# Ledger of designs, part 23: VHH binders against Protein DOG1-like 4 (DOGL4)

Target 1, 232 residues: Protein DOG1-like 4 (DOGL4), of Arabidopsis thaliana (Mouse-ear cress) (q84jc2)
Amino acid sequence: MSKMRNLVEEKFLEFYESWVIQLELYLHQLLIAHNNNTMSETELRHLISKLTTHHKAYYTAKWAAIREDVLAFFGSVWLNPLENACSWLTGWKPSMVFRMVDRLRKSRVVLVEAQVKKLEELRVKTKFDEQKIEREMERYQVAMADRKMVELARLGCHVGGESVMVVEAAVRGLSMGLEKMVKAADCVRLKTLKGILDILTPPQCVEFLAAAATFQVQLRRWGNRRHYVTHS
Below, E stands for the ipSAE of ESMFold2; O stands for the ipSAE of OpenDDE; V2 stands for 0.75 times the mean of E and O plus 0.25 times the DockQ between their complexes.

## First folded at step 16 (VHH; framework vhh_6qgx_2)

Design l05 (from r03 with F59Y D62W; at its last look DockQ between E and O 0.01; V2 from the best seeds 0.00; counts 0 for: pae E 23.9 > 2, placed apart)
Fold by OpenDDE, look of step 16:
Structure l05 (fold): chain B 232 residues (1-232), chain A 124 residues (1-124)
Amino acid sequence: as target 1 above (232 residues)
Amino acid sequence: QVQLVESGGGLVQAGGSLRLSCAASGFTFSSYAMAWFRRAPGKEREFVAAISGSGGSTYYTWSVKGRFTISRDHAKNTVSLQMNSLRPEDTAVYYCAARTWTSGSYFDSEYDYWGQGTRVTVSA
């Protein structure tokens, strides 16, 4: 069943496909760096900077898109069902990355006590922020059943001109609220990522970023194998 | 039988242009993302460009961005690579590849079918 896409979906789909290809390139570089102990700190920092810039570019594009149609991101057509299922408020769950860090610790990554402490503090903060957002989202969702929404339910999709205006206004109001929530979640994501990278050494950052990118790429691959998705 | 046949390779001076073409057969062309890879002497095969099944999305390695253009013709079942402002470092055997998914990939392991390649030599 082919789903009709709006302009925002089409544009962001194109962007995202390109962005993922570039991510795969960076992943390749990260893996090389991870396996090459001869790279200088300067070189590692440069690579880290490229990755962080790449992620920033994603959110820049996302935020531009959600201003036009935030609803496009609730059911992202550029993601497969597995990716969508793993999404929390249109992206990755911030607290998830700490599990990645923990796994790294069980590997060859050695964190000093000071780093462990800082990571724990960041974890607590991240979880707190997530919960705050979740509570707000719940409140928002409950509040959605207001008079306007009831009216929408009563009128249905086929209404006269005046009713159409009411529906449009209601949808706009909902969209604005959702946009706010999505931005809040993205801020937590960005803060969490930055926090982790600030705590880790350059080699550790490379390993972490490689792991994160690998997970993202593999998740996409796994999802595509299970569910064929036509993105273009 | 799936077949990918590259053409258009040759010798060109630095700053010159070439257009590579790949003729595809034996599969539903529109359902496959197409890509170009290249292998320079003594180097590993590397990603150059990809185009989605519909042709709506194109991807490039950084070193060729702005110089190379990938396109596809659904009527002819061909994928092309316009290469402008060629450099000696672009010297390689260029391979056409097809992926069963409509989206491209950087990794050559994600592609299912490959051509035999066409040689591009860029002289200084």
Scores: ipSAE 0.019, ipTM 0.365, lowest interface PAE 5.6, mean pLDDT 87
Fold by ESMFold2, look of step 16:
Structure l05 (fold): chain B 232 residues (1-232), chain A 124 residues (1-124)
Amino acid sequence: as target 1 above (232 residues)
Amino acid sequence: QVQLVESGGGLVQAGGSLRLSCAASGFTFSSYAMAWFRRAPGKEREFVAAISGSGGSTYYTWSVKGRFTISRDHAKNTVSLQMNSLRPEDTAVYYCAARTWTSGSYFDSEYDYWGQGTRVTVSA
């Protein structure tokens, strides 16, 4: 049967469903702008601002929610299994966004030498930040294994309040550590996104945002269809 | 101003029962998770139980699971703690607390508003 859904999961599921619907609406606007060049530079900047604000709203809501229950973001109920399988620390892997940048280099919009240099510098920095987080995650996994051993030893002690207090303290420590790592990963995601948008021109930003949103929508659609077909 | 007022404390024999109540005012009751904490003499404040803003999720420290039941009444803006099979180690001042999030937490630092406390004494 369905497990009881805690309030964090319930509220964020509601938020995320609405957020994705709005992202799809913005995608339609991006595709119009990308495919027929009907928008002025001022209109493109306005659309880019709407997308930026929309993404910031996601992280604002997420950071508030992980304060309550970071574990809800590992194997999230609002994502299909394919989306969850593609997650790196509760979201897209920052360095993978450069696949979308590489797609821009094959478009009709040519990146000038200064842009290419800045993008490569950002790619190196992004990868460095990822590796730093991965090393910290590895150390944390070792620490969690040690705390797991403490939890298993509790079964042999069979003591009441003392056992519960040790487990509760371990759970609090695990949750706080995971929250820190998730927020660090999200900061890399935001810094990378902002860096890319600062380097690109407005038409290039629209193309990038359209590619990124298309990928996210495709991942959701494909994951839902494959899940539906295999389970229906 | 947020106000939390506990009641229902007293003296009871081991194995007995008590029901604590906390009347809340000054905020939209359903928007806040509510909790009970306790402090025994000379000890740190510790988590007892919590309930989400909607009432759909409950949280308990291990030592009270199966003995204590937290509930809330949105019509009366109250949260209650039914305490059964009381033990001498349950002796403490019990505090009602409210959190600015709708989900409960085991950590006292996550709760923004606190009551004055009600004393529970369990004799052998």
Scores: ipSAE 0.000, ipTM 0.079, lowest interface PAE 23.9, mean pLDDT 78
ESMFold2 (binder alone), look of step 16: mean pLDDT 87; pTM 0.890

Design l06 (from r03 with F59W T61L; at its last look DockQ between E and O 0.01; V2 from the best seeds 0.00; counts 0 for: pae E 3.5 > 2, placed apart)
Fold by ESMFold2, look of step 16:
Structure l06 (fold): chain B 232 residues (1-232), chain A 124 residues (1-124)
Amino acid sequence: as target 1 above (232 residues)
Amino acid sequence: QVQLVESGGGLVQAGGSLRLSCAASGFTFSSYAMAWFRRAPGKEREFVAAISGSGGSTWYLDSVKGRFTISRDHAKNTVSLQMNSLRPEDTAVYYCAARTWTSGSYFDSEYDYWGQGTRVTVSA
């Protein structure tokens, strides 16, 4: 586990650093599109597609990496402490994006009644999926604690072949359970993102994607400055 | 003492080519990402291109993609910017920058070391 963790961490760190600078470049394009009233809907849809593809590429790479070592994504070496502290099952809490939508609705973005209804339906669905995942996590933690207590009791009575197999099975069960939970959370994140982009018009999508990318980039830059000073 | 020294700037006709070079000293070259930024007259400094510490990854501003190529030579501790199909809007002072991390950044505030710049003028 430890050996594979180091290799997985090194490879994903390289991927993530590259992914972030590309997000920064896409943010530049989003901000130009945000300020430019003359871009066609076709041009906006193309930019939105690039951002969607970029986010999909992140999850594709992540899912391959968690297959090898899901624990690397809890307290990740490629994230600063502020980013790690904001994690909910290795990423943004899915419903957080609706707070960003709400802020945009208060200022520049005007939504028609049909859009508002669809967004509220999506918000309810997203929160339901979140709560379902949280309940599963709670049950998993309890089940794992109970199995560990049984394992410790058996180990205390007799050490040998069966105790090794029980420990190995428990470790495999933990990793497989965490992989399932992380992927479920990521699927909610992707479904919610795509749902929002399907409901919004292309100019509104650009506004939303610019706000989301700005927050992510600034959170990383702010956290890196504080982390760098603390460790330098 | 870290030093970055740019060279290769000058006057060139539109459609022409120019190769900028940046000699780096005073640090372990392969552990730092390198980048080129530029400042046009009356404008803010903008990202042009970056290359990872290993040289395996590169990133470009959209307006120069396909025309400019960033590269690095670990034996000579240099980073280069090959600029082809130059346009008058490429006229700027070009700066070499180094980041104490192996991947680049779009933001100039993420770069710790800077050269003094080399002027590139592209005439119509």
Scores: ipSAE 0.351, ipTM 0.757, lowest interface PAE 3.5, mean pLDDT 82
Fold by OpenDDE, look of step 16:
Structure l06 (fold): chain B 232 residues (1-232), chain A 124 residues (1-124)
Amino acid sequence: as target 1 above (232 residues)
Amino acid sequence: QVQLVESGGGLVQAGGSLRLSCAASGFTFSSYAMAWFRRAPGKEREFVAAISGSGGSTWYLDSVKGRFTISRDHAKNTVSLQMNSLRPEDTAVYYCAARTWTSGSYFDSEYDYWGQGTRVTVSA
């Protein structure tokens, strides 16, 4: 059954479709850069900068949208079921990217000991931050069955009066909490990504970003093959 | 008790302007997206404009884009529709609506509370 979309979902869907198209274009450029050893360091850095800017644009749009409707991102209609199933707090799990780094290490990418050490430190920090967020999220999830939420269940959304005001306050509190958690998760994502890119050389960054973009695009394709998704 | 009261309707000549206002009470105003719908004679009710709970986002029917502006005042618990360059086809009863969520919707079924409406007549 097709889900009825609200205006925030519709707007972000349009944005995301365009954003993904642009990502695919950047992926193509990354692959060319990776396969051709003719690009200068300056050119590589420029390409990396374009990608990082592109990702920042995503989060800028996301954060604007979640202020209006954070719940839209818990069941994102712009994603297929596979993409949604692989999501952690409305996005990719930060610690997942270290698997991609490991893949690079097993390929032709040679990391020096100092890089390996820094990556391990970053991995530990990232996991710690993830766990902290997870614990906080669990606290929110457990608290959902409080008296106010039970009252919401009893009264429904169409009742007026003082009780409704209490329920509305509870819903606002919950939404604010969720927004906080999503932002916290996004911050860990961005810090982790930045950390990795700061440790890697420009050629290594290009390879890493290519791998990450490939994974994202392929995940979407795989999911679409399994589940027909109609956008717009 | 939830109440939405529209005002500002009337007769206006084509090319003229009107400002509709809706006073809201009985709920937490900032937690609700607000919208305007309209029903012309012999037609179904249609979406005109919506504004998010925070007021940071707005949406419009394509035919009113550039002519109509929706806004809200949290201090007064009011939502307004500035209508410029009015056309005969804008003639309708205009309804204020509130949605429990902070995001808007194009669908009238997604709104929980409605006003009684205010009539807007645009003469040729």
Scores: ipSAE 0.029, ipTM 0.472, lowest interface PAE 2.6, mean pLDDT 89
ESMFold2 (binder alone), look of step 16: mean pLDDT 87; pTM 0.886

## First folded at step 17 (VHH; framework vhh_6qgx_2)

Design o01 (from l02 with S105M; at its last look DockQ between E and O 0.50; V2 from the best seeds 0.00; counts 0 for: pae E 15.1 > 2)
Fold by OpenDDE, look of step 17:
Structure o01 (fold): chain B 232 residues (1-232), chain A 124 residues (1-124)
Amino acid sequence: as target 1 above (232 residues)
Amino acid sequence: QVQLVESGGGLVQAGGSLRLSCAASGFTFSSYAMAWFRRAPGKEREFVAAISRSGGSTWYTYSVKGRFTISRDHAKNTVSLQMNSLRPEDTAVYYCAARTWTSGMYFDSEYDYWGQGTRVTVSA
């Protein structure tokens, strides 16, 4: 289990490093696009598409990894403590992005009434979905805190060769529920993101994506200043 | 002591080619992503190209895409920048930089190590 976990962590760390690098470049492009009003709608749409594809790629990789070890994502070694602390079920909390939208609205971004209405509907839906997942998580945690956890604790006290196999099997069983919940959460994230992008105009999308990417990159930067960790 | 030493700069005519090299020492080369930056006269330092730790991924600023190629040699602890079809606007001091996975690629302030730079001059 340890070896498998380490392998998953190492692979995903490498992936995430590359992914973040690409995100930073996209952020730069977004900022340029935002500051330069000369870009055509087609160009903006293309940039938006690149970003959306980039995000989809992350979840594709994530889902592949969590099939192997979902627990690796609960305490992600590729994230700094600040990033981890801000994580909701192994990622960003879906409802958080609406605060970004609100900030845009308070800035130079003008939303028409129809957009505002749709955004509010999406907000309500997103919150509902979040709560549903949280309830399921609670149920899962309560259910696991009984016989299975006791069994794991018992087995963990006597680490012998045979015991290790039994523990691994037990952990795998426990991980299945977590995987399901993580995927559900990710689906809400993706749906929320798509929903927002479908409501906003291309220029507004660029601003939103720039804000989101900025937040992500800054969070990482701030956390790294406090906790510098090097990985081979 | 950590060192990044750039070489390969010089004077070249427009349309010409140069190959820059950066020799790294004093740190675990394979643990770092590598990048090239440049500073043109009167301008701020700007990102040019980057390469992942493994070398499997590369990134370029728009203006050099299709003309520049970044590569690395783990055995030699070097990173290179092949510059083809050079233009006068490529005239700059080129810097080699290294960062860990925890650092930002595009933001120069996030890089851990920097070279002293090598001057590239492209004449019209």
Scores: ipSAE 0.068, ipTM 0.580, lowest interface PAE 2.4, mean pLDDT 88
Fold by ESMFold2, look of step 17:
Structure o01 (fold): chain B 232 residues (1-232), chain A 124 residues (1-124)
Amino acid sequence: as target 1 above (232 residues)
Amino acid sequence: QVQLVESGGGLVQAGGSLRLSCAASGFTFSSYAMAWFRRAPGKEREFVAAISRSGGSTWYTYSVKGRFTISRDHAKNTVSLQMNSLRPEDTAVYYCAARTWTSGMYFDSEYDYWGQGTRVTVSA
């Protein structure tokens, strides 16, 4: 059937809209900090902390919402088609963030050898965590297909309350498994973000966060503008 | 025809308060997020405040946070901007704007409809 927006989707749509706008306002502050030296190290640390807290707030709200309906996060109504196309387990693939770091190193950010070594160690760890999640998801997908086949066969043979109970149990099992995988992916995302911010100096963190926020905002704007143009 | 008509501008002394109002017509008001922008003399138009379709979320540019309050009234099809503790740097023409998408709310190119503006002058 056609997709219909439920209460979880409506609530998270409003939250996400608010969250992105606040990210845009933080981007303004990051750009000011990046373009001049009027901010002290204390002020930079405060701004970095606000961005970290902002990202944590996203996951706090998300984890509450996936408890209610994890499937809402696969093909989310609050993301435009371009943003959805870039999703891996309901978010950016954690290791992709290192492309941003690599680009900054080549153009604007000078990293000392100790930082480079720590970043490479973090990249390797992040890839291992991703691969572990992918292997577990593969096993889960196979189990889901087997359970769906049994579920469909039972539904075809019987329509009564017993069939509904089996279907409901299968759906509940699916939701639990997907919730675990999404949370695992989100934990890798947060761990990777915090790891990068711990390795970089405060000025380098500001440059990284500015680049990341710029990309997120531009991806949303470009995707929305393209969608609007094609409907005009 | 979509119309956004601002009112409530004027001259006020620094430290004073002023309330702007924007009457909306020609579209389903509850389907649109609303915003205020301003243009100071010799400057580009800049984002001031926004409010979600439902009125459940509000956003403010850094320089007005804690001093300005945006609100909307679905029964009257109006959006308002309460401006307290006004400063000379708040002097500008204030514009009401509407859009269906929330992303890019800081950027004026993302808004579908605009009012004519109302002038606010804050004297020392």
Scores: ipSAE 0.000, ipTM 0.257, lowest interface PAE 15.1, mean pLDDT 77
ESMFold2 (binder alone), look of step 17: mean pLDDT 87; pTM 0.887

Design o02 (from l02 with S105Q; at its last look DockQ between E and O 0.51; V2 from the best seeds 0.00; counts 0 for: pae E 17.2 > 2)
Fold by OpenDDE, look of step 17:
Structure o02 (fold): chain B 232 residues (1-232), chain A 124 residues (1-124)
Amino acid sequence: as target 1 above (232 residues)
Amino acid sequence: QVQLVESGGGLVQAGGSLRLSCAASGFTFSSYAMAWFRRAPGKEREFVAAISRSGGSTWYTYSVKGRFTISRDHAKNTVSLQMNSLRPEDTAVYYCAARTWTSGQYFDSEYDYWGQGTRVTVSA
């Protein structure tokens, strides 16, 4: 398990490095687009599409990785402590993005009544889905904490090779439930993002995506200033 | 001691080509993403190109796409920038930079290491 975990971590570290670099480039483009009112709708849509595709690529990679070791994502070594602290089930909390939308509304973004209504509906739905997942997670944790954790603790007291194999099997069993929860959470994230983008106009989408990307990048910056971890 | 040493700069006519090279030492080269930046006279430093740790991914600023190519050689601990179809607006001091996976900055650089730069002048 340790070797597998290390491999998963190493691979995902490499992936995430590239992914973040690309995100920053997109952020740069988004900011340019936001400041340049001369871009056509087609151009804006193209940029939005690139970003959405980029995010989809992240989850594709993530889901592939969590099949191997979902536990790697509950202590993500590719994230700094601040990023990890702000994580909800291995990622951003879906309902958080509505605060970004609210901020946009208070600034330069004018939403029509129909958009506001749809956003509120989406907000309610998103919160409901979050709560549902949290309840399931709690149930899982309670169910596993008494039996499986005791089993792992018991087995972990033995240094023998056979014991290690048994422990690994037990951990794999535990991981299955966690994987389901993570995937469920990711689905809510993706649905929420799609929902927002479907409601907003292309210029508004650009502003939203820029804000989201900025937040992500800044969070990483702030965390990195305080903590530096090298995985060589 | 960590060092990034750029070379290959010089004077070239518009439409010409140059190949910049950066030699890295003093750190684990394979653990770092590499990038090129440039600073034109009277302008701020700007991103030009980046390459992932593995070399499998590359990124370019819009103005150099299709003309510049970034590459790296792990065996030699070097990163290169092939610049074709050079324009007067490409005139700048070009800097090599390195960053870990934990530090990711593009347009507001927080790179761990920087070279001293090599001057590229493109005449009309």
Scores: ipSAE 0.128, ipTM 0.588, lowest interface PAE 2.1, mean pLDDT 88
Fold by ESMFold2, look of step 17:
Structure o02 (fold): chain B 232 residues (1-232), chain A 124 residues (1-124)
Amino acid sequence: as target 1 above (232 residues)
Amino acid sequence: QVQLVESGGGLVQAGGSLRLSCAASGFTFSSYAMAWFRRAPGKEREFVAAISRSGGSTWYTYSVKGRFTISRDHAKNTVSLQMNSLRPEDTAVYYCAARTWTSGQYFDSEYDYWGQGTRVTVSA
């Protein structure tokens, strides 16, 4: 823990631990469905819906917390250092999820030509949206630098308390811009998840969701074992 | 030394209730999330319930949801499992476990400390 926790961080830490534990419960259900070919399509769709709702609930809570303090999500105290190192704009990079789809295709998941075409279209769209967000971040940084230069020129004419106001305005502007970018990134994450689940069949969706949940849970366990387990 | 000591197990009639307790010592109790696992005869150890460090969040395996309640008492350094509407399939050795502040509550490999267990037998 390299920084002091505030109320937003404390609240979201408790939420996130609860959310991951529920994800682990859903992972158990996904693994049962994967191992037993006895579930009906209706039962599979219900399980898929529960996972979708769970992911949406995460973002609902995150967006409320970001409204209060977006900077808490850069270097989050509820994530271990390995999880933080893997973050892109406070979460997984949307296009990285296609590596998981690729692994499933190379194993035992057979996709028909129509699915492959739709997945490649989605991959291209996702990467386009990512690059758009990155360009908007760069434009935002340039715009803030221009505004800072105007305020710094004003500082050359005025000394003292106005410097504090310029710094405070710059910090607020950065926070608002970061909130917009994080929400945009999260929308790409949700849209990509929805798109993949719409293209895959229900059994394929279970395979994908199981792989995704396994990766997220294992990333947390691996990082925790390295830094937070004190037994030899 | 770290100790987790379970108590409250025994023989109970189906439909009855038991309360398990786990006394914790040798570590800062408020820094650990707590859980109960169980092992039925011939089966592997499985997750039952967990509670966050503060006690504000709880989690349950599907088969016990609505029947079991996990709680913790920071004044007594204990975690408890209230088991109501017991069924013969709840027969198992129940284990108390502790882990630090991260997830993994459903997997026994994520827990730092374990008790030796208390036996619960539910007769028809």
Scores: ipSAE 0.000, ipTM 0.225, lowest interface PAE 17.2, mean pLDDT 78
ESMFold2 (binder alone), look of step 17: mean pLDDT 86; pTM 0.891

Design o03 (from l02 with G26E S105K; at its last look DockQ between E and O 0.27; V2 from the best seeds 0.00; counts 0 for: pae E 13.8 > 2)
Fold by OpenDDE, look of step 17:
Structure o03 (fold): chain B 232 residues (1-232), chain A 124 residues (1-124)
Amino acid sequence: as target 1 above (232 residues)
Amino acid sequence: QVQLVESGGGLVQAGGSLRLSCAASEFTFSSYAMAWFRRAPGKEREFVAAISRSGGSTWYTYSVKGRFTISRDHAKNTVSLQMNSLRPEDTAVYYCAARTWTSGKYFDSEYDYWGQGTRVTVSA
């Protein structure tokens, strides 16, 4: 019943595991920075830069991988079921980060009116972009479900190596649209993240990034623990 | 369940060196990412160093960079921490930790395992 890993899955799994370890290190640094308030602005900016670079590296790797097999990211084997369940088009929902910002506002973080206004504008834009992508995805799914699935089913009825190759080629064709959607979603993620970081002060950025990283790491931990219990 | 046993701790003078070792009781040692943590008196446990499953990647807390080196030996199921240029502030109980990385439908569940710790004391 276990899905066999393909090459793309294996490579990205290795990458992601390393990436997460590094993220945890950065989270540690972010928490130290946040709790001690001893770091200079320059140091904070440097830390923020490291995190942003780290995130960029993820998407660089992701985009390289999806060119080879975008389907690997739909049901990502490097994620646990909880992480996958919380995934929107192979990643975090862009609008979700504003809930984190809202939490910051309710905490010790004081946002000036100008920041609040800009954040709201960004929120609206982000939601709009999300909805646009969702509509496109729905359109794609409907369009492909009737024509392409029937074709694949037809091809799949034939027994033989040649038939299998034809089916695989067809599936690859179907993947092109998905790749486009995933990239679009990732662009919204990156734009949203950049937008937030541009609005927030360095200390606020650190707190935001810490919250985001904490959520990601904890989600993974909780999901993994659940699986451990179920399989043990 | 993975059992971790640390060794190598002791008393050392400032500027000295120690090598900590952690032995894992798990045959599938390569399935675990490994790390070292430490807890100083009156402080919370903190990250020191980590190493990927393959050993190809390592990470260090800022205060130990250039002084500490984490490594692993797959043949012996061990992870080591070479500590050079030790300072009094490095005084702590050092813990070995292991984590299983999860993946999809065929994965082994991630779970954190911890050793009992080994004490390192650095005198001024």
Scores: ipSAE 0.020, ipTM 0.450, lowest interface PAE 5.0, mean pLDDT 86
Fold by ESMFold2, look of step 17:
Structure o03 (fold): chain B 232 residues (1-232), chain A 124 residues (1-124)
Amino acid sequence: as target 1 above (232 residues)
Amino acid sequence: QVQLVESGGGLVQAGGSLRLSCAASEFTFSSYAMAWFRRAPGKEREFVAAISRSGGSTWYTYSVKGRFTISRDHAKNTVSLQMNSLRPEDTAVYYCAARTWTSGKYFDSEYDYWGQGTRVTVSA
């Protein structure tokens, strides 16, 4: 089917647009906090908590939606082509977040030796978890390709109710496997985010979150093809 | 020929309330996401609040959250901004905006149609 619009896609399109607008609003608060040297640790921790909760809310909504239709998240209609091109198992590759950490080290952010050691340990663990997921996905893809090949050969010979049931079972198996892998990838994403925020001090967390939100907002703005065709 | 007309601005004391309305002359608001922006003296136009096409989602800038409420009435083709607990820093010209997308946007460059504005002045 060439249709890309269904109930899950339409609902998540509205959710995601709303979620990005809220992220943009939090970004403004992060930028104020970044420039305000008189903010207390309590105020910084409150803002960091808002961002953490916002990211968790994204995954809560996503996990509810993938239960209904995980395939909607592969080539999502709510993402522009640039955003989709940057996706790894329906989201940012978990280890890519360390590019934001590396950028902070090039700026005025001074990391203590203990922080550097802990961040390197987390980076290694994150890459290990990514590779584990990639190996599981490769095995799953091979297994499903073998099933598809057999069923396509059978469908090429005849059409009937038994063929429909076998195709439905194969699709159901694919969806269940993909849901499991997407949730595993999302778990690594959340664990890595929380791990970074636990290692960084509150002012460093604000700078990190501001950089990440800026990139995410800019990626959506630059990649939004809708504005391209109507402006000179 | 699609025009947005704001009303309800005026002078009010700090702590007071105003309700802004935005009416369209020739279209269904349910086809557009709607927003309010404001321009304070000497500042750029900034986002205040937005509401989705369906009315199911709303967004607010931090400084107005909990004090302002955006709503829409699809039968009347109006969007409203209830402004409570007004502060002197809320003094601005308020603009209604519409875009042909499902949700509102933070940036004014994303909006296709604009009203001429209604002035709100909050005295200390």
Scores: ipSAE 0.000, ipTM 0.316, lowest interface PAE 13.8, mean pLDDT 77
ESMFold2 (binder alone), look of step 17: mean pLDDT 85; pTM 0.878

